# Ledger of designs, part 9: VHH binders against PH domain-containing protein DDB_G0287875

Target 1, 92 residues: PH domain-containing protein DDB_G0287875, of Dictyostelium discoideum (Social amoeba) (q1zxe2r132to223)
Amino acid sequence: SKGKSGWLLRKRPGRYDKLYSVSKADKYLRLYENEDTDNDPLYELSLENSIIELKQDLHLQLTLGNSERYIFTHESESEIVSWAQELQATMN
Below, E stands for the ipSAE of ESMFold2; O stands for the ipSAE of OpenDDE; V2 stands for 0.75 times the mean of E and O plus 0.25 times the DockQ between their complexes.

## First folded at step 5 (VHH; framework vhh_surovatamig_d1)

Design k1 (from e1 with T50Y Y101F; at its last look DockQ between E and O 0.04; V2 from the best seeds 0.00; counts 0 for: pae O 6.7 > 2, placed apart)
Fold by ESMFold2, look of step 5:
Structure k1 (fold): chain B 92 residues (1-92), chain A 120 residues (1-120)
Amino acid sequence: as target 1 above (92 residues)
Amino acid sequence: EVQLVESGGGLVQPGGSLRLSCAASGFTFSDYWMSWVRQAPGKGLEWVAYIKQDGSEKDYVDSVKGRFTISRDNAKKSLYLQMNSLRAEDTAVYYCARDYFDSSGYFDYRGQGTLVTVSS
């Protein structure tokens, strides 16, 4: 895994939140309010013992070791597939 | 069988308060995010609030921020909505909902609802 950064849409009840998402191949996914990653992330998600599933509707479901679920998507099919590959590679 | 039973609705004047309760059964309540959703007369479902399994993350639709508070008691398998400073536009049937994450407004399960009417 070489890391990856970019915008993702996080599914919320009744809306999607746009989050600047960063993987540094350290088994974390960090989610920021904007591209200014010098600020603290809104979420710092440990990928250890997590489950990553890319669903048929191109929603990427991340289930953390504590059973917390995060669901992401993107307007570009290739981008969400690339994120699924990055997160899976980071975990291995 | 998953069951969600709402209570606490009623008729209240503008500016008043109500506390809604939801009793959950038939599933491990503490494993699930929970939401309140509402349906105003002649309108579609509107998401109102959610709460994470352990209560550490909450959010609200903008129109109720600062007035409504969602909470849960996992030991009692209960979800709550404290509604303050009620307005006529809050009139709706309020539903307790489980695992509400679908952008189309679909949620996994909901109860029969409790009617809140805000009117002079």
Scores: ipSAE 0.014, ipTM 0.333, lowest interface PAE 6.0, mean pLDDT 86
Fold by OpenDDE, look of step 5:
Formats: C-alpha cells, sequence, structure tokens
Structure k1 (fold): chain B 92 residues (1-92), chain A 120 residues (1-120)
C-alpha cells in the first residue's frame, strides 16, 4: 500500500482535534497539526500489533500494541471507511 | 456472538407511555456502558440516553430529559427505557447500543431496533 493522507478528527474527552494524518508502508500513522508533513508529527503511532475497528457509530478505533486507544472520525462516512480499510491493509 | 434485541415499541398517542426493553447476550453485559439511540424518519442517528455499568451514572439528550428514564438489570442482562409523555417528535426506531466509551454516544454494537410511533 502507498498509504493514505488526509484529515481526521481525533476524539478526546470533550472535544475533537482536527489532525492531518498520514499512513505509510512502514506501518506508522503520523498525525500532524497541518498539511506540512516536513515538520515533526504531533503523534507517531506504530500500527504493529495494533487493532483497527470500525464501529457501528462510524468511529474508527485504533488500539495500539501498548493498549493506547485512539478514536477517529470524519465528516464523510466514505472517508472513515477508507481510512479503516487503508490502516488494516497497512497492518497486514 | 454479541446480540441485542429490542422490544416494546408500538403505536401510542401523544402523552402516552411506552417501556422499551433490550435483551443482551454474547458478552458480559455488566462490563459495559449501555445506551439507547434512535433514528427518526429521514433523520440521522441520535443518542438518547446512557447508563453506567452499575447504573450509578446516566444522562439523556436534552429533548427527553424529565420524560425518559434509562435503567438496567445486570442479572437479567437487560436494558430498559421508560418513555413517558411521548411526543410526535419521539417517533423513531429505537436501538439498544453497547458503548465502548466511558461516555455516551459511542457504541460498537446495536440491535435491529424497535419502532415507536407517536401519533394521534
Amino acid sequence: as target 1 above (92 residues)
Amino acid sequence: EVQLVESGGGLVQPGGSLRLSCAASGFTFSDYWMSWVRQAPGKGLEWVAYIKQDGSEKDYVDSVKGRFTISRDNAKKSLYLQMNSLRAEDTAVYYCARDYFDSSGYFDYRGQGTLVTVSS
């Protein structure tokens, strides 16, 4: 997989954070404050040994190998589904 | 296999009452927050109410506060929604939902739903 890039909304207690997200073949999901990916990412999430779940409420749950959980959504249903598929494919 | 089966829906006049039930199976019911959600005709899914594992915490969407009561019986693996003073705008398919957050509105499983129609 060539990976995927685009905006995601990360669910936090009481808020959503809009983050520019980039998945790569190196099995990382990197989250940035903006589209300038030449900068250091805010988060660098290893997808190794992670679990991707698309919930019925159309939120994407990413559970890392260290048990950290990240919840994402998107205003577009098709996009969140696409992200779920891409991340799953990247992990495989 | 996780299963949630709703019942108790039907036709009721405005001002009437209904009690919805949800029978859960296939998982440890008492380990999860539970919610009711609903979908009115032509509208999106709306969160209605949540209840904590032990029932000590619950909350409601503003439009149903004072009228609806969520409860649970962990021994019976059942979730309930007492709906009083029903209004036309309460017409919807109501779903029992298993929450995956420690807050309301996020669920990984829901039932097939039960239709509630409020009409004169």
Scores: ipSAE 0.016, ipTM 0.315, lowest interface PAE 6.7, mean pLDDT 89
ESMFold2 (binder alone), look of step 5: mean pLDDT 84; pTM 0.852

Design k2 (from e1 with T50Y E57D Y101F; at its last look DockQ between E and O 0.40; V2 from the best seeds 0.00; counts 0 for: pae E 7.4 > 2)
Fold by ESMFold2, look of step 5:
Structure k2 (fold): chain B 92 residues (1-92), chain A 120 residues (1-120)
Amino acid sequence: as target 1 above (92 residues)
Amino acid sequence: EVQLVESGGGLVQPGGSLRLSCAASGFTFSDYWMSWVRQAPGKGLEWVAYIKQDGSDKDYVDSVKGRFTISRDNAKKSLYLQMNSLRAEDTAVYYCARDYFDSSGYFDYRGQGTLVTVSS
């Protein structure tokens, strides 16, 4: 995994939240309110023992080892596919 | 067999209150976030509220904020919606849903729902 950062849309029932997402290939996905990563992340998600599924509607479903689920998407198909690849690589 | 059974609907006057319940079975309830969705007559589904597994994160559609409260009791495998200050626009069939538990859709509402009618 090479690491990746960028904006993702986190699916909420009935809406999306825009989160600045950072993977450092350390088996974590960190989600920030904005690009100022000097602040603590809003979410620090351990990817160990997680499952990732890229759905046909281009929603990326992340199921963590503790069974919590997070759903992401992006306006760009190539971006959400790239995120799926990055998260899969860092989980391994 | 996953089951979600809604109850607590009825006829109320504007300004009244109702408390909806959803009894869950056939899955590990505490592992899932849960939602309420509603469908007004002749309209599409509208998300109403959700609650995280441990209750620490909740959100509501703007039209019900300050009036509705979602809660859960993981020991009783139950989801609740306290609805206060009801308005005619809240008239709908209300469903509880388990989000993203299979690949067929975003909301998995399996019950018949419970009808809430708010009329003068």
Scores: ipSAE 0.013, ipTM 0.244, lowest interface PAE 7.4, mean pLDDT 84
Fold by OpenDDE, look of step 5:
Structure k2 (fold): chain B 92 residues (1-92), chain A 120 residues (1-120)
Amino acid sequence: as target 1 above (92 residues)
Amino acid sequence: EVQLVESGGGLVQPGGSLRLSCAASGFTFSDYWMSWVRQAPGKGLEWVAYIKQDGSDKDYVDSVKGRFTISRDNAKKSLYLQMNSLRAEDTAVYYCARDYFDSSGYFDYRGQGTLVTVSS
């Protein structure tokens, strides 16, 4: 996989955080405040031993190996599905 | 079996304080985000606060910010909610809930709840 980059909405209680997301073959999902990926990511999530679930409401649930959970969505249904597929493929 | 048992509720006057406790069992408490949720009479379930596994991340519903404090003791498998400056609108059954999503009340387990009544 060549990875994927684009905007994701991280769901938090009472709000959504818009984050520029980059998945790479090194099995990390990196989240940035903006599209400038030369900066340090806000989050660097190891996908190793993680679980990816696309929920019925089309939210993407990422549970890391350390049990941290991240919930993502997107304005576009196709995009959230694409992210789910990409992340799953990256993990495989 | 996952169990969450709340305690500490009661009747209190406006401006008063209460401290709620939740005893967790049947799962690895330290692996989960925990939340407090509440349901006021005639209203739906409302998220109140969440706390990350290690306590490094917390947040609150706006209406309780500055008044409520969520904390946890992983060694004791306990969740707490310190409620200060209580208001009538805080009257509700308060539930300890495993995990969190948002104000919609997403969680996989919750206790039976403890009633908090704020009234003069």
Scores: ipSAE 0.019, ipTM 0.299, lowest interface PAE 5.2, mean pLDDT 89
ESMFold2 (binder alone), look of step 5: mean pLDDT 84; pTM 0.845

Design k3 (from e1 with T50Y Y100E Y101F Y106W; at its last fold request DockQ between E and O 0.07; V2 from the best seeds 0.00; counts 0 for: pae E 5.7 > 2, placed apart)
Fold by ESMFold2, fold request of step 14:
Structure k3 (fold): chain B 92 residues (1-92), chain A 120 residues (1-120)
Amino acid sequence: as target 1 above (92 residues)
Amino acid sequence: EVQLVESGGGLVQPGGSLRLSCAASGFTFSDYWMSWVRQAPGKGLEWVAYIKQDGSEKDYVDSVKGRFTISRDNAKKSLYLQMNSLRAEDTAVYYCARDEFDSSGWFDYRGQGTLVTVSS
């Protein structure tokens, strides 16, 4: 993978959070409050031993090695599909 | 069979406190984020708070921030809501709910609810 960055909607109980998401092909997905990635990310998710699933409702489910689940989506079908491909590629 | 049993509701005066409990069974409790939701008389369901699987992340609807605290004990398969500084607008049936992040809605599995009435 060559990396990817962009806004994603992270599903939370009862709402979605808009997070600036960054993959640098280092087996991490980093989630930021805004596009200023020089600051620390709000979340740093290790993709090692993770499972990624793109569901029929265009939600991208990431299950981490510790069984924790994170759900993402996007307004654009092509964008969420592209994210699924990027995250799968960085794990391989 | 997934079961969630809420308890701890009752009648309390404004400014008072209550602690709600939820006993879980029939699923691996520690694998799921959990929420409290409430339904005030004549209103729809309102999300109140959630807590991550390991307790490290929590959040609340703005109207209860600073007054309510969600917690969990994975060894006891239990979820809690400490409610302080209660107000009349907190009157509702409170439900604990297992969050289903791979489907819509956090109401697929919830208990019978426990009634909280805040009145003089």
Scores: ipSAE 0.029, ipTM 0.377, lowest interface PAE 5.7, mean pLDDT 85
Fold by OpenDDE, look of step 5:
Structure k3 (fold): chain B 92 residues (1-92), chain A 120 residues (1-120)
Amino acid sequence: as target 1 above (92 residues)
Amino acid sequence: EVQLVESGGGLVQPGGSLRLSCAASGFTFSDYWMSWVRQAPGKGLEWVAYIKQDGSEKDYVDSVKGRFTISRDNAKKSLYLQMNSLRAEDTAVYYCARDEFDSSGWFDYRGQGTLVTVSS
């Protein structure tokens, strides 16, 4: 699988961070400040033993194996669902 | 049972300092982001600061930047908020909150709060 790439909004208290997100077959989700993925990612999230939950309000909750939690959303419902599916597929 | 108990609030003059503490129990404290939130009289709940599990990441609402410092001690299951250069507009009930996402907003649990009153 080539994975999925695109913009996600990471929800944090009081703000949303717009991050360019890339999932790969190596079971990582990498988050970048911009579309230049030649740079070091801001976050490199191992999806191994992670839990994906799609919340009612179009937020995706990613709980990593180390219990770190990341919450993402997108202005497009189809995109957040697509990301949920992609991440789940990547984990499998 | 998840419990968060705040302490350290009180009456202080403008320019003064307070240090708030939060004692957590009933869950693995070190697994969670933690936040301070506050509610001023007649106003809604306002986020103040958050801190990552390991303390490596934290941020503040703009109005308290440079004045407030959030910290945590995972061994003691404690969250802290050092408040310096306090202003009248900082008057509020301050809550310790577990940084969990739920249908109601940012947090799934918060304490009963501690009152901070800044007045001359």
Scores: ipSAE 0.348, ipTM 0.703, lowest interface PAE 1.5, mean pLDDT 92
ESMFold2, look of step 5: ipSAE 0.028; ipTM 0.360
ESMFold2 (binder alone), look of step 5: mean pLDDT 83; pTM 0.844
ESMFold2, look of step 7: ipSAE 0.013; ipTM 0.171
ESMFold2 (binder alone), look of step 7: mean pLDDT 83; pTM 0.845
OpenDDE, look of step 7: ipSAE 0.033; ipTM 0.443
ESMFold2, look of step 8: ipSAE 0.014; ipTM 0.318
ESMFold2 (binder alone), look of step 8: mean pLDDT 83; pTM 0.846
OpenDDE, look of step 8: ipSAE 0.019; ipTM 0.309
ESMFold2, fold request of step 14: ipSAE 0.014, 0.015; ipTM 0.279, 0.300
ESMFold2 (binder alone), fold request of step 14: mean pLDDT 83, 84, 84; pTM 0.849, 0.855, 0.849
OpenDDE, fold request of step 14: ipSAE 0.019, 0.021, 0.018; ipTM 0.389, 0.404, 0.291
ESMFold2, look of step 14: ipSAE 0.014; ipTM 0.266
ESMFold2 (binder alone), look of step 14: mean pLDDT 83; pTM 0.850
OpenDDE, look of step 14: ipSAE 0.020; ipTM 0.352

Design k4 (from e1 with E57D Y100E Y101F Y106F; at its last look DockQ between E and O 0.07; V2 from the best seeds 0.00; counts 0 for: pae E 7.4 > 2, placed apart)
Fold by ESMFold2, look of step 5:
Structure k4 (fold): chain B 92 residues (1-92), chain A 120 residues (1-120)
Amino acid sequence: as target 1 above (92 residues)
Amino acid sequence: EVQLVESGGGLVQPGGSLRLSCAASGFTFSDYWMSWVRQAPGKGLEWVATIKQDGSDKDYVDSVKGRFTISRDNAKKSLYLQMNSLRAEDTAVYYCARDEFDSSGFFDYRGQGTLVTVSS
């Protein structure tokens, strides 16, 4: 995988949280409060044995190996598709 | 069959406290985020609070922050809402809901509700 960084919207009941997202070739997705990635991430998600599903409404569902689920989207359809491709490449 | 049964509602004076419970069955409770939602008379559903599968991530609507606490016991397949410093505007039917991860299924699985009335 080439890695990818950028903003994603994480779906919550009744709202979306904007998180700066970083994928590297270490099987983790890290979610930050802002672009200052020298700070600790708000979430470190292990992609090992994860499942990625790009739903028909262009929401990206990430199911981790421990069964935790995270749902993301983006204003740009091409961007959310690119994130799906990156996460699939990283997990394999 | 997914079943959610709320309890613990009642009549309480302003400033009082109540603890709501929700008993879950028919699904693997520990696999799901869980939420409380409420409906005041003549109004639509309002999201109140959500808790992650392991309890490590909790969030609340601004109007209840500092007064309500969501919690869960995965061994008992139970969800709780501790409600302190209750106000008249908290009067509503409270529902336990399973988080379905998309907007169309958000409230398909909820119980019959438990009535909380805050009145002098």
Scores: ipSAE 0.014, ipTM 0.265, lowest interface PAE 7.1, mean pLDDT 84
Fold by OpenDDE, look of step 5:
Structure k4 (fold): chain B 92 residues (1-92), chain A 120 residues (1-120)
Amino acid sequence: as target 1 above (92 residues)
Amino acid sequence: EVQLVESGGGLVQPGGSLRLSCAASGFTFSDYWMSWVRQAPGKGLEWVATIKQDGSDKDYVDSVKGRFTISRDNAKKSLYLQMNSLRAEDTAVYYCARDEFDSSGFFDYRGQGTLVTVSS
């Protein structure tokens, strides 16, 4: 996979963060404040030994190898499925 | 038993306004962030707005910013959504949702919903 980039909505308790997300072949998901990826990412999530789960209501759950959990959503069901597929592929 | 009951939906013309209400029971309402979500015909569930326990923090999906206002009355255990300048694309079933972070879903509880139809 060549990776995927686009907007994701990260759900935290009581908060929603719109983050520009970029998956890379180095098995990282990087989250940015905006589309300017020349800046430092807000988050660098190692996908190694992570678990991707599609949940109800356009819900994507990413559990990292260190047990940190990230929940993402998108208005487009196809995008959530696409991200799930991309992240799974990246992990492998 | 946790219950969320929405009301206030109906048919409205573009540019019109509606005010949705949600009556909560079965839990300490003031302890939770609350949200509105919606599902348009043939589409998935979309987050609309969220409000902090004390109402001091609010957030909205971009498409409704400036048009929708979320509010709450903790004494009445009620959540509200004032919808102004309604558009056809706002047509959806609107759900009141308890904003709880769990492993089973986006929200741990939501109501049966109220239908909002925006049409000429």
Scores: ipSAE 0.208, ipTM 0.597, lowest interface PAE 2.1, mean pLDDT 91
ESMFold2 (binder alone), look of step 5: mean pLDDT 83; pTM 0.839
ESMFold2, look of step 11: ipSAE 0.013; ipTM 0.256
ESMFold2 (binder alone), look of step 11: mean pLDDT 83; pTM 0.846
OpenDDE, look of step 11: ipSAE 0.022; ipTM 0.417

Design k5 (from e1 with T50Y Q53Y Y100E Y106W; at its last look DockQ between E and O 0.13; V2 from the best seeds 0.00; counts 0 for: pae E 6.6 > 2, placed apart)
Fold by OpenDDE, look of step 5:
Structure k5 (fold): chain B 92 residues (1-92), chain A 120 residues (1-120)
Amino acid sequence: as target 1 above (92 residues)
Amino acid sequence: EVQLVESGGGLVQPGGSLRLSCAASGFTFSDYWMSWVRQAPGKGLEWVAYIKYDGSEKDYVDSVKGRFTISRDNAKKSLYLQMNSLRAEDTAVYYCARDEYDSSGWFDYRGQGTLVTVSS
């Protein structure tokens, strides 16, 4: 897989943050404030030894190897499923 | 067993102050984001404030900004909510909540709550 890019909603307590997300073959998920990926990412998440769970309510739970947890969702069901699949494929 | 026990609620006049405490046990407190949530009579659950596991990030619902302060002491496994300039609309049962996603989409554990009544 060559990766995936697009908007995700990161769940935080009491809110969602809209982040431009880029998954690459280098097994990183990078989160940006906007679509300008020439800037430094807000987050650079190593997917190595990570666990991905797609919940019934269309939330994606990403648990990193260091036990950090990120929750994502999307307005589109197909998109969140696509992200789950892409990330899982990247981890394999 | 995960436990969250709130305290500090009571009756206070408008403009008064209260400090809520939450004692956590049964899990590594310092690994979790923590929140205060509240439920006013006849209303649904409302998020009030959150604090990152290391205390480096905080945020509040707009209606309490400038009046409420969330803090934590990881050594004591305690969460606090300093409430100043209390208003009648702040009347609610306040809950300490551990921020972990569950099937509800909010928190996986919440205490029994402590009642805050703001009335003249």
Scores: ipSAE 0.301, ipTM 0.665, lowest interface PAE 1.5, mean pLDDT 91
Fold by ESMFold2, look of step 5:
Structure k5 (fold): chain B 92 residues (1-92), chain A 120 residues (1-120)
Amino acid sequence: as target 1 above (92 residues)
Amino acid sequence: EVQLVESGGGLVQPGGSLRLSCAASGFTFSDYWMSWVRQAPGKGLEWVAYIKYDGSEKDYVDSVKGRFTISRDNAKKSLYLQMNSLRAEDTAVYYCARDEYDSSGWFDYRGQGTLVTVSS
């Protein structure tokens, strides 16, 4: 994997939260409040033993090894597909 | 143990008003966004409204905008829904839910519900 960073929309009941998302191909997905990645991430998600599913409605479902579930999307179809490929590659 | 207890439901005529309450315990209430969700007879859960942990941000499903007001009192660990101009379509069991970052949290952490029936 070559890593990836960019904005993702995280699905919440009744809303989407915009999170700056970073993959460094180290089997983690880091979620930041904004593009200032010098700050600590809001979440540092281990992709080890995770399941990644890109649904037909272009929502990317990430189920972590601890059973926590995160649902992401993007307004660009190509961007969410690219994120699915990146996350699958880094956990491989 | 997280507990949410809804109250204030009842039978009202169309155009009437009700105020729902939710008492929270077993968690730090002021750390969480909160939501109201509802389930009409024979239907799935529908999100109704959310409120930010400090009360500064709120939003509603389109069908209740202008009629419902969500609010909270963090000192009392309580969530409220003021429902005005009620319609038959608002008939449902209303649940208080803790709004977590993923959808599994608010489905797993809701109360027993309070029934609102709007009937002429």
Scores: ipSAE 0.014, ipTM 0.322, lowest interface PAE 6.6, mean pLDDT 85
ESMFold2 (binder alone), look of step 5: mean pLDDT 84; pTM 0.855

Design k6 (from e1 with T50Y Q53Y E57D Y101F Y106W; at its last look DockQ between E and O 0.42; V2 from the best seeds 0.00; counts 0 for: pae E 7.8 > 2)
Fold by OpenDDE, look of step 5:
Structure k6 (fold): chain B 92 residues (1-92), chain A 120 residues (1-120)
Amino acid sequence: as target 1 above (92 residues)
Amino acid sequence: EVQLVESGGGLVQPGGSLRLSCAASGFTFSDYWMSWVRQAPGKGLEWVAYIKYDGSDKDYVDSVKGRFTISRDNAKKSLYLQMNSLRAEDTAVYYCARDYFDSSGWFDYRGQGTLVTVSS
């Protein structure tokens, strides 16, 4: 897979952060403040040894190998499912 | 067994200060985000503050920003909440909570809580 790019909502206590997200074949999920990916990402998440869980409430839970957890969602159900599938595929 | 034990609550006058502590045991404290949450009388549970496992990330509910400070000592497996300039609306049972949230928006464990009463 060539990866996936698009907006995700990262759930934080009391808020959602809208982040431009890019997954690549190098097994990283990179999160940016905006869609200008020439800049340094805010987060560079290694998907190695990570766990992806799509919850019933349409939240994607990403647990990294270091146990750090990220919760994502999207306004579009199809998008969050697509992200879950893409990330899972990337991890495999 | 995961245990979280809060302390430091009490009666304080408006404008006063309190420092809450939470003693954690039964898990690797330094691996988890921690939060303080509170429940005021007759109200639902409200998130107050979170702190990342290494302390590098913190945030607060708007109503306590500038007044409350969350901190942790991983060596002591302790979580703290310094509460300054307390207001009547801060009256609540305060809980120490493991993990900053799950997909449902809440944590997996919390203590029995400590009561903070702000009253003149």
Scores: ipSAE 0.113, ipTM 0.539, lowest interface PAE 2.5, mean pLDDT 90
Fold by ESMFold2, look of step 5:
Structure k6 (fold): chain B 92 residues (1-92), chain A 120 residues (1-120)
Amino acid sequence: as target 1 above (92 residues)
Amino acid sequence: EVQLVESGGGLVQPGGSLRLSCAASGFTFSDYWMSWVRQAPGKGLEWVAYIKYDGSDKDYVDSVKGRFTISRDNAKKSLYLQMNSLRAEDTAVYYCARDYFDSSGWFDYRGQGTLVTVSS
């Protein structure tokens, strides 16, 4: 995996949070408040033993090995599909 | 059948307190993140707070931070919202909700809600 970075919308009931998201070949997804990734991430999510599902409504569900769930989307269909491919490749 | 039953609403003066409860059945409550959401008269649903399945992570909409406390009791399959320093803008029907998989804010199943009215 070459990695990927970009903005994602994290879905919660009644709201979305915009997070700058970074995936590298270290099996982590890091979520930042902004593009300055020299700062500490708001979340550092281990993809080890996780499940990635791209739903028909183009929401990407990440279920971590500890059962935490994160739901993401993007205004661009091609972007959310690309993120699903990236995260699946990173988990392998 | 999944059921969520809210209770504890009522009429209070500004500055008052209420404690809401949600009784859950028909699913493994301790596996789910839970949320409180509310609907003020004439408005859409607003997310209020969430709590992780083991209670170790919580967050709140900015307008209620420091005044509301979400909690859960997995043995009793119950979700709670302690509301202190209530304001007129907190007037709404409050619903408990399971965590969801799609973008609509759609509940898997929810009850009738419990009305909180803060007036005078």
Scores: ipSAE 0.013, ipTM 0.235, lowest interface PAE 7.8, mean pLDDT 84
ESMFold2 (binder alone), look of step 5: mean pLDDT 85; pTM 0.861

## First folded at step 7 (VHH; framework vhh_surovatamig_d1)

Design m1 (at its last look DockQ between E and O 0.08; V2 from the best seeds 0.00; counts 0 for: pae E 7.9 > 2, placed apart)
Fold by ESMFold2, look of step 7:
Structure m1 (fold): chain B 92 residues (1-92), chain A 118 residues (1-118)
Amino acid sequence: as target 1 above (92 residues)
Amino acid sequence: EVQLVESGGGLVQPGGSLRLSCAASGFTFSDYWMSWVRQAPGKGLEWVAYIKQDGSEKDYVDSVKGRFTISRDNAKKSLYLQMNSLRAEDTAVYYCARDEFGSWFDYRGQGTLVTVSS
């Protein structure tokens, strides 16, 4: 994995939150309030022993090693597929 | 101050049932989706189920589907988990959680212990 950054929609019951997402070769996914990554991320997710699933409705489900579940999507189908590939490459 | 108080845990044999309750205060309960999460000994938190504000939508982690039922009573500001056909692997501290911005770590109660053992 070469890393990837960009906006993702994080699914919440009843809404989506827009998060600036950063993946690097350190097995973490970091989610920021905006593109200013000098600030602390809102979430720092360890990808060790995680599972990634791209569902038929083009929602990307990330299940962490501690069983926490995060669900993402994007208005561009190609973008969410690209994220699935990136996370699969760095996760395992 | 948001407060969530769980009750109804206990010791039960495999195949038994328990009903957990959660009393909410310090926020407008009917404005929020709610979740049950659990933590088995030595493990991290595991999401178990969620329920929409009006109760019309629910979902469960696969390992409990068909055995657990989440429900709520907005008039009583209460959340419930009916647990049937309990198994040893359901042994955990169960937490009631308010679902805020994709995290439930800082918006949960003290928990209620469920032990499934013969």
Scores: ipSAE 0.013, ipTM 0.175, lowest interface PAE 7.9, mean pLDDT 84
Fold by OpenDDE, look of step 7:
Order: structure tokens, then sequence, then C-alpha cells
Structure m1 (fold): chain B 92 residues (1-92), chain A 118 residues (1-118)
């Protein structure tokens, strides 16, 4: 089943890039440049053995099983929290 | 294993130019944003510039805008930083870094020292 899909902000030095995220039951997180998920994702991240941490500053840290770390945020607290919850659910 | 090897640093006078290179291996270079970061003596890591996978998008820290140019050659798995009009405050160890969605500093090389001094 398909998890929550929506826009995330990738924190970059001096700017934020919007990414469209899709999590699925296959325990992969796919990041797209836009909402057209029919295209190839920019990134496909295995969530196996991954850890997500939601920080107070609307900062979500995703640490993959291979120790790679990704940082996401959103201007809306509700959105980042919801996304984190969905992501966690797909990981379980 | 992800490997990044910087080169091209050296001693240069103010107003001079240097071109830094970075050789990447151990990952699909063309799949990643790449950045240059630097660390001046006694200071923390500072982001300098980034470039999109296809080179269509770039950005710079304000202090180097107009002076530095980031570029890449995906076929050669190489990242470059052309530094013109160098200033003393540009003195730092410069690192090539793989951009990891906010963790742009996680994968970087050993760095190359750039010293700008009269």
Amino acid sequence: as target 1 above (92 residues)
Amino acid sequence: EVQLVESGGGLVQPGGSLRLSCAASGFTFSDYWMSWVRQAPGKGLEWVAYIKQDGSEKDYVDSVKGRFTISRDNAKKSLYLQMNSLRAEDTAVYYCARDEFGSWFDYRGQGTLVTVSS
C-alpha cells in the first residue's frame, strides 16, 4: 500500500528545496522533484533498519540502515508530523 | 566506499585565482547534488556552493558570489570550484561534499588547503 504522499522541504545551505515524497509498504522512501511520481525518483531510500527522529524545530532526521542521514522539514508542523507518522507506520 | 579527493589548493596572493578539483568514486556521482564546503582556521564548517546533478542549478554563499564558480563533469565524476579574486577571508581547507539532503557534510574528502596571503 502507498503511504502518505506530499511535499517536503529539503534543508539546504541558504535555501529549501521542495521535494515530493512517497513511502510505500515495500519500505522504501522515494523522493521526487515534483508531484509527478510516474517519473523516476530522484532518490530511492531503503527504510530497512532506519530511524526517524522528529525534532522540535520541525526538523525530521532520517538515518538509514547504512548510517546515511537525511534531513527534512516543512513549514507546517502538522504536515511534518503527519509525514513522520506515516513514514514510521510504513517502517513498522 | 564513498571517496572524495580534493586537489588544487595552495598559496595565493589576494586577488589571485585557484581552481579546485574533486574526484569522486564509490557511488553514482551523477545521482547526487554536490557541494563545496570550507573550514577556516578557528571556525566551523561553512557551506560554499552547491550544484545540482545536471548542473542546471547552482548557488553560493553570499561572500563568494561573483567570484567563485562551481561546476561538475559527471562523465569524469569530478567537481570543480573556480575561485577568482581571492581574499584573505577565503583561507580555509576546502572540502568536496556529497549532498545528503541537509547532511551535505557527511561525505567529504580530506580537503585541500587554500591560503590567501600577501
Scores: ipSAE 0.019, ipTM 0.303, lowest interface PAE 5.9, mean pLDDT 84
ESMFold2 (binder alone), look of step 7: mean pLDDT 85; pTM 0.869

